VH-VL binders against o46895. Designs and how they scored, part 47

Target 1, 223 residues: o46895
Amino acid sequence: MGSNKIKNLVQYEIQDFVSLNKMDTKSHDSLNLNVSKKSRYLLHRVLTNQLINNRSGNACTKTRSEVEGGGKKPWKQKGTGNARAGSSNSPLWKGGGVTFGPKPRTFSNKTNKKERLLALTTALYLKSNNTKVINLDNLDFTNLKTRDLVIKCSNLIENYKKDQKILFVAEPTASGLWRYVKNISNVDLIYTTGLDLKKILQAHHIIFTCKALNDVKEVFNEQ
Below, E stands for the ipSAE of ESMFold2; O stands for the ipSAE of OpenDDE; V2 stands for 0.75 times the mean of E and O plus 0.25 times the DockQ between their complexes.

## First folded at step 25 (VH-VL; framework fv_izeltabart)

Design x5 (at its last look DockQ between E and O 0.01; V2 from the best seeds 0.00; counts 0 for: pae O 3.7 > 2, placed apart)
Fold by ESMFold2, look of step 25:
Structure x5 (fold): chain C 223 residues (1-223), chain A 125 residues (1-125), chain B 111 residues (1-111)
Amino acid sequence: as target 1 above (223 residues)
Amino acid sequence: EVQLVESGGGLVKPGGSLRLSCAASGFTFDDYYMHWVRQAPGKGLEWVGEIYSSGSWTDYNEKFKSRFTISLDNSKNTLYLQMGSLRAEDTAVYYCARESFTFEFEGPGSYFDSWGQGTTVTVSS
Amino acid sequence: DIVMTQSPDSLAVSLGERATISCKASQSVDYSGSSYMNWYQQKPGQPPKLLIYDASNRATGIPARFSGSGSGTDFTLTISSLEPEDFATYYCQQSSDWPYTFGQGTKLEIK
């Protein structure tokens, strides 16, 4: 770790989602989280990049004319000028948009990946006192009602306030949970395959499933 | 509507200890950094340290780190400064301040938008 | 630590005239197009009061005669037409890097 990082162990008490009953014997799990000493600087930089990528990157996945099509606006001019000969979208063209397109993405992702991972672990640490872990193993999604989910969330969270945002972090195979979460306006869900810095920071309370916690241990060990 | 009220100041002998409190009201205490800032008589402002509202993060001006501890109690909406091994140079008005920081994208927005009235600490024989 | 140096330390200005206070940082306080420099006013016996945040944004309730400008390491607070209630000490403060630091203050006196 560099001098700008602190490694912290965070422990979580695991609660069974079906019963929520406390037992004489308690289960625990933990995460080791790297935390940036310059957290606000880091978080702002990573959030700014996330916002820019959401707006610009999605637009850049359009057709080739839209990707290279700064032709009406001279400030965005690459490769060829505004004057087109009319033969712009030939399927047989080799030297066009796909040949010179994106560079290998793996190297570019690695240069930003360490920073993004540090931002995620830093954000999770900042929220760690408001984070709970639940076990879903015995949950029957076919018999679950939205009211039951709301009641269980209110029982998990100390000082629950209905205007506070709750974020579930679940494994990708927990697809039944999304059906109920989507109907509750102050509750959101992300999967461990798509951790989202903005949603983590906006959450007042975070609820991991046990399986999701195991997933993120693997993700964060790549730091 | 935001209110910060410090208390616990007073006269203390050198080497003594004192605990300051800052009661907060008029806002949700969830996503704010809270700060202590002090001002010696006739002098400027000096940052003492900060705590994130969850209590998970603290940081200090290095000159105080060995003697001062910042903590909070979210259920009481109250910030604390525990001061030990006090010296005459610690004589100051101590302010509690709220940072405006949000995770919005136009910048961190990190400025002190709300201050308490201050509480006076005097360290004297 | 980023050292904040204000100039002048004291300033006497006639009513209705312009007052200009400078703040220089030992390192840039800019990030992503924003300057993390704030200005506070403090009257005797009172806590500091926010005037300007992020270099140029006027806080709620602050008269239009107060303005802030600058970027990088060089910042300025301007009072376009000094009024009697503007007698106070003014502080700049950076929030771009740890530890947060204040300038030494500029005492503004009405000549």
Scores: ipSAE 0.344, ipTM 0.646, lowest interface PAE 3.6, mean pLDDT 77
Fold by OpenDDE, look of step 25:
Structure x5 (fold): chain C 223 residues (1-223), chain A 125 residues (1-125), chain B 111 residues (1-111)
Amino acid sequence: as target 1 above (223 residues)
Amino acid sequence: EVQLVESGGGLVKPGGSLRLSCAASGFTFDDYYMHWVRQAPGKGLEWVGEIYSSGSWTDYNEKFKSRFTISLDNSKNTLYLQMGSLRAEDTAVYYCARESFTFEFEGPGSYFDSWGQGTTVTVSS
Amino acid sequence: DIVMTQSPDSLAVSLGERATISCKASQSVDYSGSSYMNWYQQKPGQPPKLLIYDASNRATGIPARFSGSGSGTDFTLTISSLEPEDFATYYCQQSSDWPYTFGQGTKLEIK
């Protein structure tokens, strides 16, 4: 039974994020991405499960017995000209209880770890042409401004448009990056500890830090 | 402690009017049906009428509907029975009573859990 | 109107003996599996006191010797062993429909 996985080696050019100058010595890094032959199905399943798990499930209606008030027959049984009624909390009445209405529940759908990883690798593979790897080693996060980030992104990404979503993937220690990305509407930041399939799929451009790429490599190699 | 104290009873001539009061303590009229029940001397109990929720709902025994009016003053926590066109047959002890429910949501399951001591009305020429 | 008829009108019973009072309704006082019949005790010069509600439930503070039974149109109040304080007038009352109505009362006397 032939392997349902396709191995793809993707090479990335590493750019210095501080000096957008064309470094004469371009360093390259690579990521081995396993792609499922059933990539669309897998992506759909994993994404759906992620969405399901994010549901709050707090919708709540009151049943007849939970509605406040009532307790007394609204009118006498005969002689009123009205239909018989037992309680004002009946679902038949305005303001009454709801029959079979929504109740709080937990939405959970477990995804196989391997499937999740395959989905992530597939997603990254699909976005590989729009993925850049940057070195942040020389970046001073204390003096970074949102404007600077935008400028850097515009220089880093070919045909940058303000309406296109950029996803930064950073290592957990790169917490300073959040300070200047948080106010940019089209830029999002995730950490390697929380790779989000949805965000990856929604991104037009992905920017990895070198450290983040290494983290991801370690995770994927465990497959 | 729930207490109901009726007052206003007395001697009245036929055709006269009388207003009875029931002062409640230990609870508020909110969320309770309050009732008047009377008892003629040596006779049984007769339901007069009820009121609920600051007068939003009233119901009467058809026998009294044209002559009696039930009202309440929430600020005074007092229930009233205004009686008009009194007849000899109206001679009775008048009780105020609080109605409680056994089924909060199922309808009529109710009983009178608290009664006043009663006030005597005598209609005589 | 639902007419409540008690029987007997008067009952003489000795101390320690069982007393049984019947109450018949002109129509069923049942609703949703419950019978909305109440029993009250009244002593001279006092207001009625709730004994039984919903046909068979003793009110708070009511001794175990008092019991209610019945459904539909036929109900019974039973005092298993009469005590001196039990000699009073007893009333049944329906709360199923308006107007609320009482039985004519049963006077329980000492034999």
Scores: ipSAE 0.031, ipTM 0.520, lowest interface PAE 3.7, mean pLDDT 86
ESMFold2 (binder alone), look of step 25: mean pLDDT 89; pTM 0.921

Design x6 (at its last look DockQ between E and O 0.02; V2 from the best seeds 0.00; counts 0 for: pae O 13.2 > 2, placed apart)
Fold by OpenDDE, look of step 25:
Structure x6 (fold): chain C 223 residues (1-223), chain A 125 residues (1-125), chain B 111 residues (1-111)
Amino acid sequence: as target 1 above (223 residues)
Amino acid sequence: EVQLVESGGGLVKPGGSLRLSCAASGFTFDDYYMHWVRQAPGKGLEWVGEIYSSGSWTDYNEKFKSRFTISLDNSKNTLYLQMGSLRAEDTAVYYCARESFTWEFEGPGSYFDSWGQGTTVTVSS
Amino acid sequence: DIVMTQSPDSLAVSLGERATISCKASQSVDYSGSSYMNWYQQKPGQPPKLLIYDASNRATGIPARFSGSGSGTDFTLTISSLEPEDFATYYCQQYSDWPYTFGQGTKLEIK
């Protein structure tokens, strides 16, 4: 797929920072986002490419020659009353080979780096109203329980529902957070090194760590 | 059976220090928020502070933050309240309490499900 | 701080009658469809005992005559038919924000 010129960018700033430290009630941090006015098209392209690239492509059917068995003519050519047949592996027979069936293949579609970043920023913009930034620096998660995290999330996210998807975006070094998130069915965790457009779009709520936000800022500001 | 037993209360002069203890049995602190709540004579209940996860998290009523310190000793399964610069107004029964959480369909909740009997602190000249 | 104000400070009610205690918060204690309000009972010389959690849920072992209602800033504890053991001081408590705060208490006395 060809890349289009990036035009008509609008800057949007996310300002919603909440510290998990009770003493630091609410503070604000910001993320500047470049948003495309052609957001639907861009998001669709990048998402489609992502989905294409994620295809396994391992589907495999056996042709007539690959089906085990056969080799013997099922019956004589004449005098049987049956239709002529050369092999039991014919695609015409049950259990026979498949003509032009799926074979293993590689699916790939390259996405322009700038377009991908723009899609990510646009997606984050779309989710901005449901995005929170949290400070983990003052909280030790080593002994926290999953339930406690959920409670904290419920307090952080307005109108939290169990059926809504929450996406945590954390720095790669936030390994402790994963331990508590992995068992929550509606919560997912991604790292700044692997921002996933699909996951961002699927999320009802997004929670950034302060460090993750800074990582993302650095990446986005370099554009 | 969950039990909390406070100790360490007594008479202390203004400006003095006192350390209260809460010995817990029937559970470990690792899974709970533990709290101190005090009650002045004939008055209501006042939240002092909380601790969680062997001291990894602490929070205080701003009123006491500069004077009081909450800590845990997991080896002894004991909660502590270190009080300094005590004032006459600090005269109260001090309770330790365990905070528990529920997870219902409607959402999470919390409450104090276990309390000690309290220990009395009297600050007087 | 969220200030919890109970009404009345003292209530005299006869055995078998209904008692109603009000608790008003200075700001809403609701969040995400839940009310972060608890009720406690305290008898002389004893610690508080949990009665109601999250505004309307009876704690384990609490008789059905105790009920809680309300949302936002206004909450009510109701005892449908008073028993002798119900004469005590009752406290509302919010945990929507820190510091946790209690009402001043309502002393329920026998008339």
Scores: ipSAE 0.000, ipTM 0.501, lowest interface PAE 13.2, mean pLDDT 83
Fold by ESMFold2, look of step 25:
Structure x6 (fold): chain C 223 residues (1-223), chain A 125 residues (1-125), chain B 111 residues (1-111)
Amino acid sequence: as target 1 above (223 residues)
Amino acid sequence: EVQLVESGGGLVKPGGSLRLSCAASGFTFDDYYMHWVRQAPGKGLEWVGEIYSSGSWTDYNEKFKSRFTISLDNSKNTLYLQMGSLRAEDTAVYYCARESFTWEFEGPGSYFDSWGQGTTVTVSS
Amino acid sequence: DIVMTQSPDSLAVSLGERATISCKASQSVDYSGSSYMNWYQQKPGQPPKLLIYDASNRATGIPARFSGSGSGTDFTLTISSLEPEDFATYYCQQYSDWPYTFGQGTKLEIK
C-alpha cells in the first residue's frame, strides 16, 4: 500500500471572509496531501464501505452517540456505532443494480482507517484547484443574513454558478456558521471531527476555515 | 444532447507543434475524467492521457509524457491537447472522450461513454 | 501495463451465423468478483461505441444478440446471429490497472 501513494504540497492563500479582500500582509497556508496512484479504485472502495456500514434493514432506529464537547449540528445523527450491512439485499452500487460485484468488508479496522485517511487526502487533492481558505475571525453572526452569505460566496469563487455545490469545512467551535449554511440549498457544512468523503467528492467548491485547515494538518500528519 | 467536438487538426511538418481543442456541450465538467485517445490510420486505439475536471490531476501514457500536455478551461467547457516535437508516427485521428465514472453510486461501470468525431493530425515532410 | 490481445485479427462470418471474438489480458482484470473490462464496436469513420461493460453487461440500447463472458484473463464477445450492421471492428479495453489499454482489434467481415 505504501508504494501506491505520492505526497503533494497544496498551498492556499488566506482570505478574509467579511471583506473578501486579501489581508494587508498576504499569508498562505498549506496541506501535505498523500494521493493514491489508483485514486478512482480507492475512492470507490471507501465510499462503498461507508455506505454499507450505514445501511441496515433491521430497524428504523439504531443506537447512537453524540459527540461530547463538539458544536456539531443535527446533520450528524449517528455517532460511533457498530453499523454494518445487514439484511439488505440491495447494495448501493453504481448503476442502480449491481454493475460492480459486492464489496464485502474483509479489511481489518486498522487497514480501513489507513485507507479512509488516504481516500480523504486523495479527494482533497482532486478538489484542490477549487478549494479556498478563509478567515472567519471578524464575522459577526448577529447581523449576518442568508442573502449576504450567498453574495459573499459568489464573490469568493471565481466564475461561480449558482447550481454548484459548496462545502464548508469548519472547526467544531464555529457553531454559528451552521445557522446560515442550513438555509442555502447548494451549500453544506462538515466539521473537522466528522470529515465526510462523500460530501467532499460531491462538492464543486470547498471552503476551509483557517482553524479547520490547522485541525486537518494534525490528522493528515499521522499518515 | 451531450456532444464533444474536436478541432485544431491539420497537416504539420515533423518537429512542429499543434494544439487540439475539444468543446463540450450538454454537460459540464463536474466530477468527470476527460481523455484523449488516438487512432493511427488502419490501426487500433491508443490512450494518450487524462485530466480530472478540476485540472488538479493529469496523467499520460509515458510514450507521450515529455511532448504532450493536457489542460482544460472549465469556464469555456473545453479540453485541450498541446502537442510538440511531432513525429510521423503521431499521424492519427485524435478523439476526446468522457469517462463514465463519476462519484455516483448508481451509474454503470467505468468506460468511455461519450466520444467526439475526432480531428485528424497528419505529420509529413 | 496490462496487454490486451485479441483473437483472431479478422474473422469472416455469414449473415445469421454466430461470431466469437476472444480477448486475453496479460494479468487478471478482476476485483471483488467483477471483471474490469469493456467491449467497443467501431465502424469506419466513426468513434467507438460501447457494447458490453464489466465483461458481461450489455450497454443500454444494445441488442440481445451481443453477449460477453469470461473472467480473470480470458474474455469472449459473442454475436449469436449476425446482422448486416454488425460488420465492424471490435475492441476490448481494460480499466483494472493504469494505464487504460485496448486490444489491437478484431475486424468482422461478411463471408
Scores: ipSAE 0.297, ipTM 0.638, lowest interface PAE 4.0, mean pLDDT 76
ESMFold2 (binder alone), look of step 25: mean pLDDT 88; pTM 0.903

## First folded at step 26 (VH-VL; framework fv_izeltabart)

Design y1 (at its last look DockQ between E and O 0.01; V2 from the best seeds 0.00; counts 0 for: pae E 7.8 > 2, placed apart)
Fold by OpenDDE, look of step 26:
Structure y1 (fold): chain C 223 residues (1-223), chain A 125 residues (1-125), chain B 111 residues (1-111)
Amino acid sequence: as target 1 above (223 residues)
Amino acid sequence: EVQLVESGGGLVKPGGSLRLSCAASGFTFDDYYMHWVRQAPGKGLEWVGEIYPSSGWTDYNEKFKSRFTISLDNSKNTLYLQMGSLRAEDTAVYYCARQSFTLYDWGPGYYFDSWGQGTTVTVSS
Amino acid sequence: DIVMTQSPDSLAVSLGERATISCKASQSVDYSGSSYMNWYQQKPGQPPKLLIYDASNRATGIPARFSGSGSGTDFTLTISSLEPEDFATYYCQQSSNWPYTFGQGTKLEIK
């Protein structure tokens, strides 16, 4: 069975986040990404599993035995002209218990680690044209305002629209970035330790930090 | 005509036992829940317990569950309240009552439509 | 247990006048749009007599001057024009939950 994987080299332009559009601050980097030939199927499967696993499963209805009240026969068995009834909590009555209603349960689907990684690399490949890499070395987080971040994003991303989702992928040590991103409705932040397929697929634009890109390289090259 | 006649009341010493009777006429026990309700002198009404004659099902006020027992004799159409370990606080007029109901789509609403004249129990040393 | 509290404990009203008695439950006695509140009249030396069932329904043989209203936790018995035979003690009773419980009673006296 021929390998359903294709290896692709993606090249990224690295830009200084402070001095956007300066040629002297631009560099190039690359990422090797494995891509599934059956990308739609794989992505769907892994995404579905992720969604299933995120279900709380706490929906709960009360059966007739769990509904408060009852125990007393509503009326005599015969001679009333009414249907026979054993309890006021019967599911036949309004306000009674629910038969075969939802009960708390655990939703879990195991996803193969290799499949998950392949899905992630495939998703990143598909988003490669909308991916930017930035250098944060010159960024002063202490003086950064949320508004400034938005402006920088607008300058960084071609044809930026406020309704488009931007996903920042940063290294875990970039803790200061979250403070500024959290208040922007169309911007989300994930760390390299927790790459989320759903967020990657939902993003219109992805922005990697240089360090994040390196982290990802290490993870993907170990495959 | 629906009639309920209580009997068996009297003077009893603390710690004693007494059996009250309620003779019903004008209806059949099997069709209704029957109840005991008591009233201390100059006080309000207190629910004691109930029985469903058709099944023998009983339920009690938790206050009386350990001391009082409700039973019936269908052949005599008579309801009973067996009281044990009587206390001064049990001094009261004891009523038997018939429970009727209104049927709604979600179940019945209950009320006491018929009462006996009551029998007096006095617990005193 | 559901605690029933009536107000006032006693009420003096003149003949022909309107009397209003309140009953408050410690919790709602409603279910699916119905209120399981009953009213009884008791005269000295007599057993209670059913007046109103399920908050607003007059029992058989009860004069139109008696009416019940309310929902949830607040209920009212109203006698529109008092007659001599109406001077008695009135009790509210909930049938929503076991044990059944009664109010402490309201004595209606002639002014």
Scores: ipSAE 0.018, ipTM 0.478, lowest interface PAE 6.3, mean pLDDT 87
Fold by ESMFold2, look of step 26:
Structure y1 (fold): chain C 223 residues (1-223), chain A 125 residues (1-125), chain B 111 residues (1-111)
Amino acid sequence: as target 1 above (223 residues)
Amino acid sequence: EVQLVESGGGLVKPGGSLRLSCAASGFTFDDYYMHWVRQAPGKGLEWVGEIYPSSGWTDYNEKFKSRFTISLDNSKNTLYLQMGSLRAEDTAVYYCARQSFTLYDWGPGYYFDSWGQGTTVTVSS
Amino acid sequence: DIVMTQSPDSLAVSLGERATISCKASQSVDYSGSSYMNWYQQKPGQPPKLLIYDASNRATGIPARFSGSGSGTDFTLTISSLEPEDFATYYCQQSSNWPYTFGQGTKLEIK
């Protein structure tokens, strides 16, 4: 199964987000993306694992369930009283059917770092025709309004539909963008330090900043 | 209403080539994996391959990979199957089919929720 | 490749009676709590029509007399009360792994 991937070069035109409703650009950049031949199964497996791991309340439930079987609770203190207090206040997990979130008896959805990276590059490749790269150097967040952002997106995205989700991928130092876009229901933002498969898959359009694209090149060169 | 209409079938000699078309309407063509499935006379169904229109990603049943190519024209919402080095055993009705899965909705399973009427390919000398 | 074997190859059933078709996969078609097993109906001269997806979910517009069950490698399609329009060939199909494969078909004949 690990031999079922293909390396692909994807090129992007770089556009200035601020200057005009339409912009000619002379520069390009690119990504080398590994793509799984069994992309749908990979994406489903990794996404399912992400959803299990992202539930903060379920994380507490998950560790109690797993610790009941093995004794490795995250709430356990180095002491006898704390360990028992934690156990007595939690649902007792029994394999094969318990109150909290059922798991299949024969399968657990475990994902390693390499599999997660392959899922991310696979997803980005499959969305490559709906991905844009922009230059934000001249963006002044104090001068923008929500309407201006919507107009700029409609001019960058061919056949833009207001109900489509837009995902910005930005470098960590672009924190000003989050303060602005948080007020727009169909626009979301992730940073290159926290690439999120669910948000990438849910997006109809993906917009990288130039610096974010360079950041992910380094991440994705890991094979 | 989802509609898939195949065309381009006909009679061809062994070793020849043929291009099938599937015109799609009633849905967002770029969002769905599209497939070719064939059925020889009086026989069961056989998966040929798939394409994701937005990226052009394809995959094939290894049986056909060297001779068949799936492609598309997004401006016409049309899927193609280019068949080369045809053999008598390639005689079949060829269907295009839409898969339920999209990159935007992970709830449905992976099944063919819409099929065309099929186009017949006959390979004989 | 996952081999799908249907049983029986053909079946004659009286109107109003129950028909049961079995499908066995050469390996599990389960993933993440779902069984990737689908059922199609095909009448002569027509394309296949989806009946059941993910083992047990009835497709939109399919009458309630059609039901699916099973998991892992063993699956069943049941028609609880056979109607004249149910004369057809039925195929199971796995979508768990490539290549997608179909059963050989079960021809349902009205007695």
Scores: ipSAE 0.024, ipTM 0.562, lowest interface PAE 7.8, mean pLDDT 76
ESMFold2 (binder alone), look of step 26: mean pLDDT 89; pTM 0.920

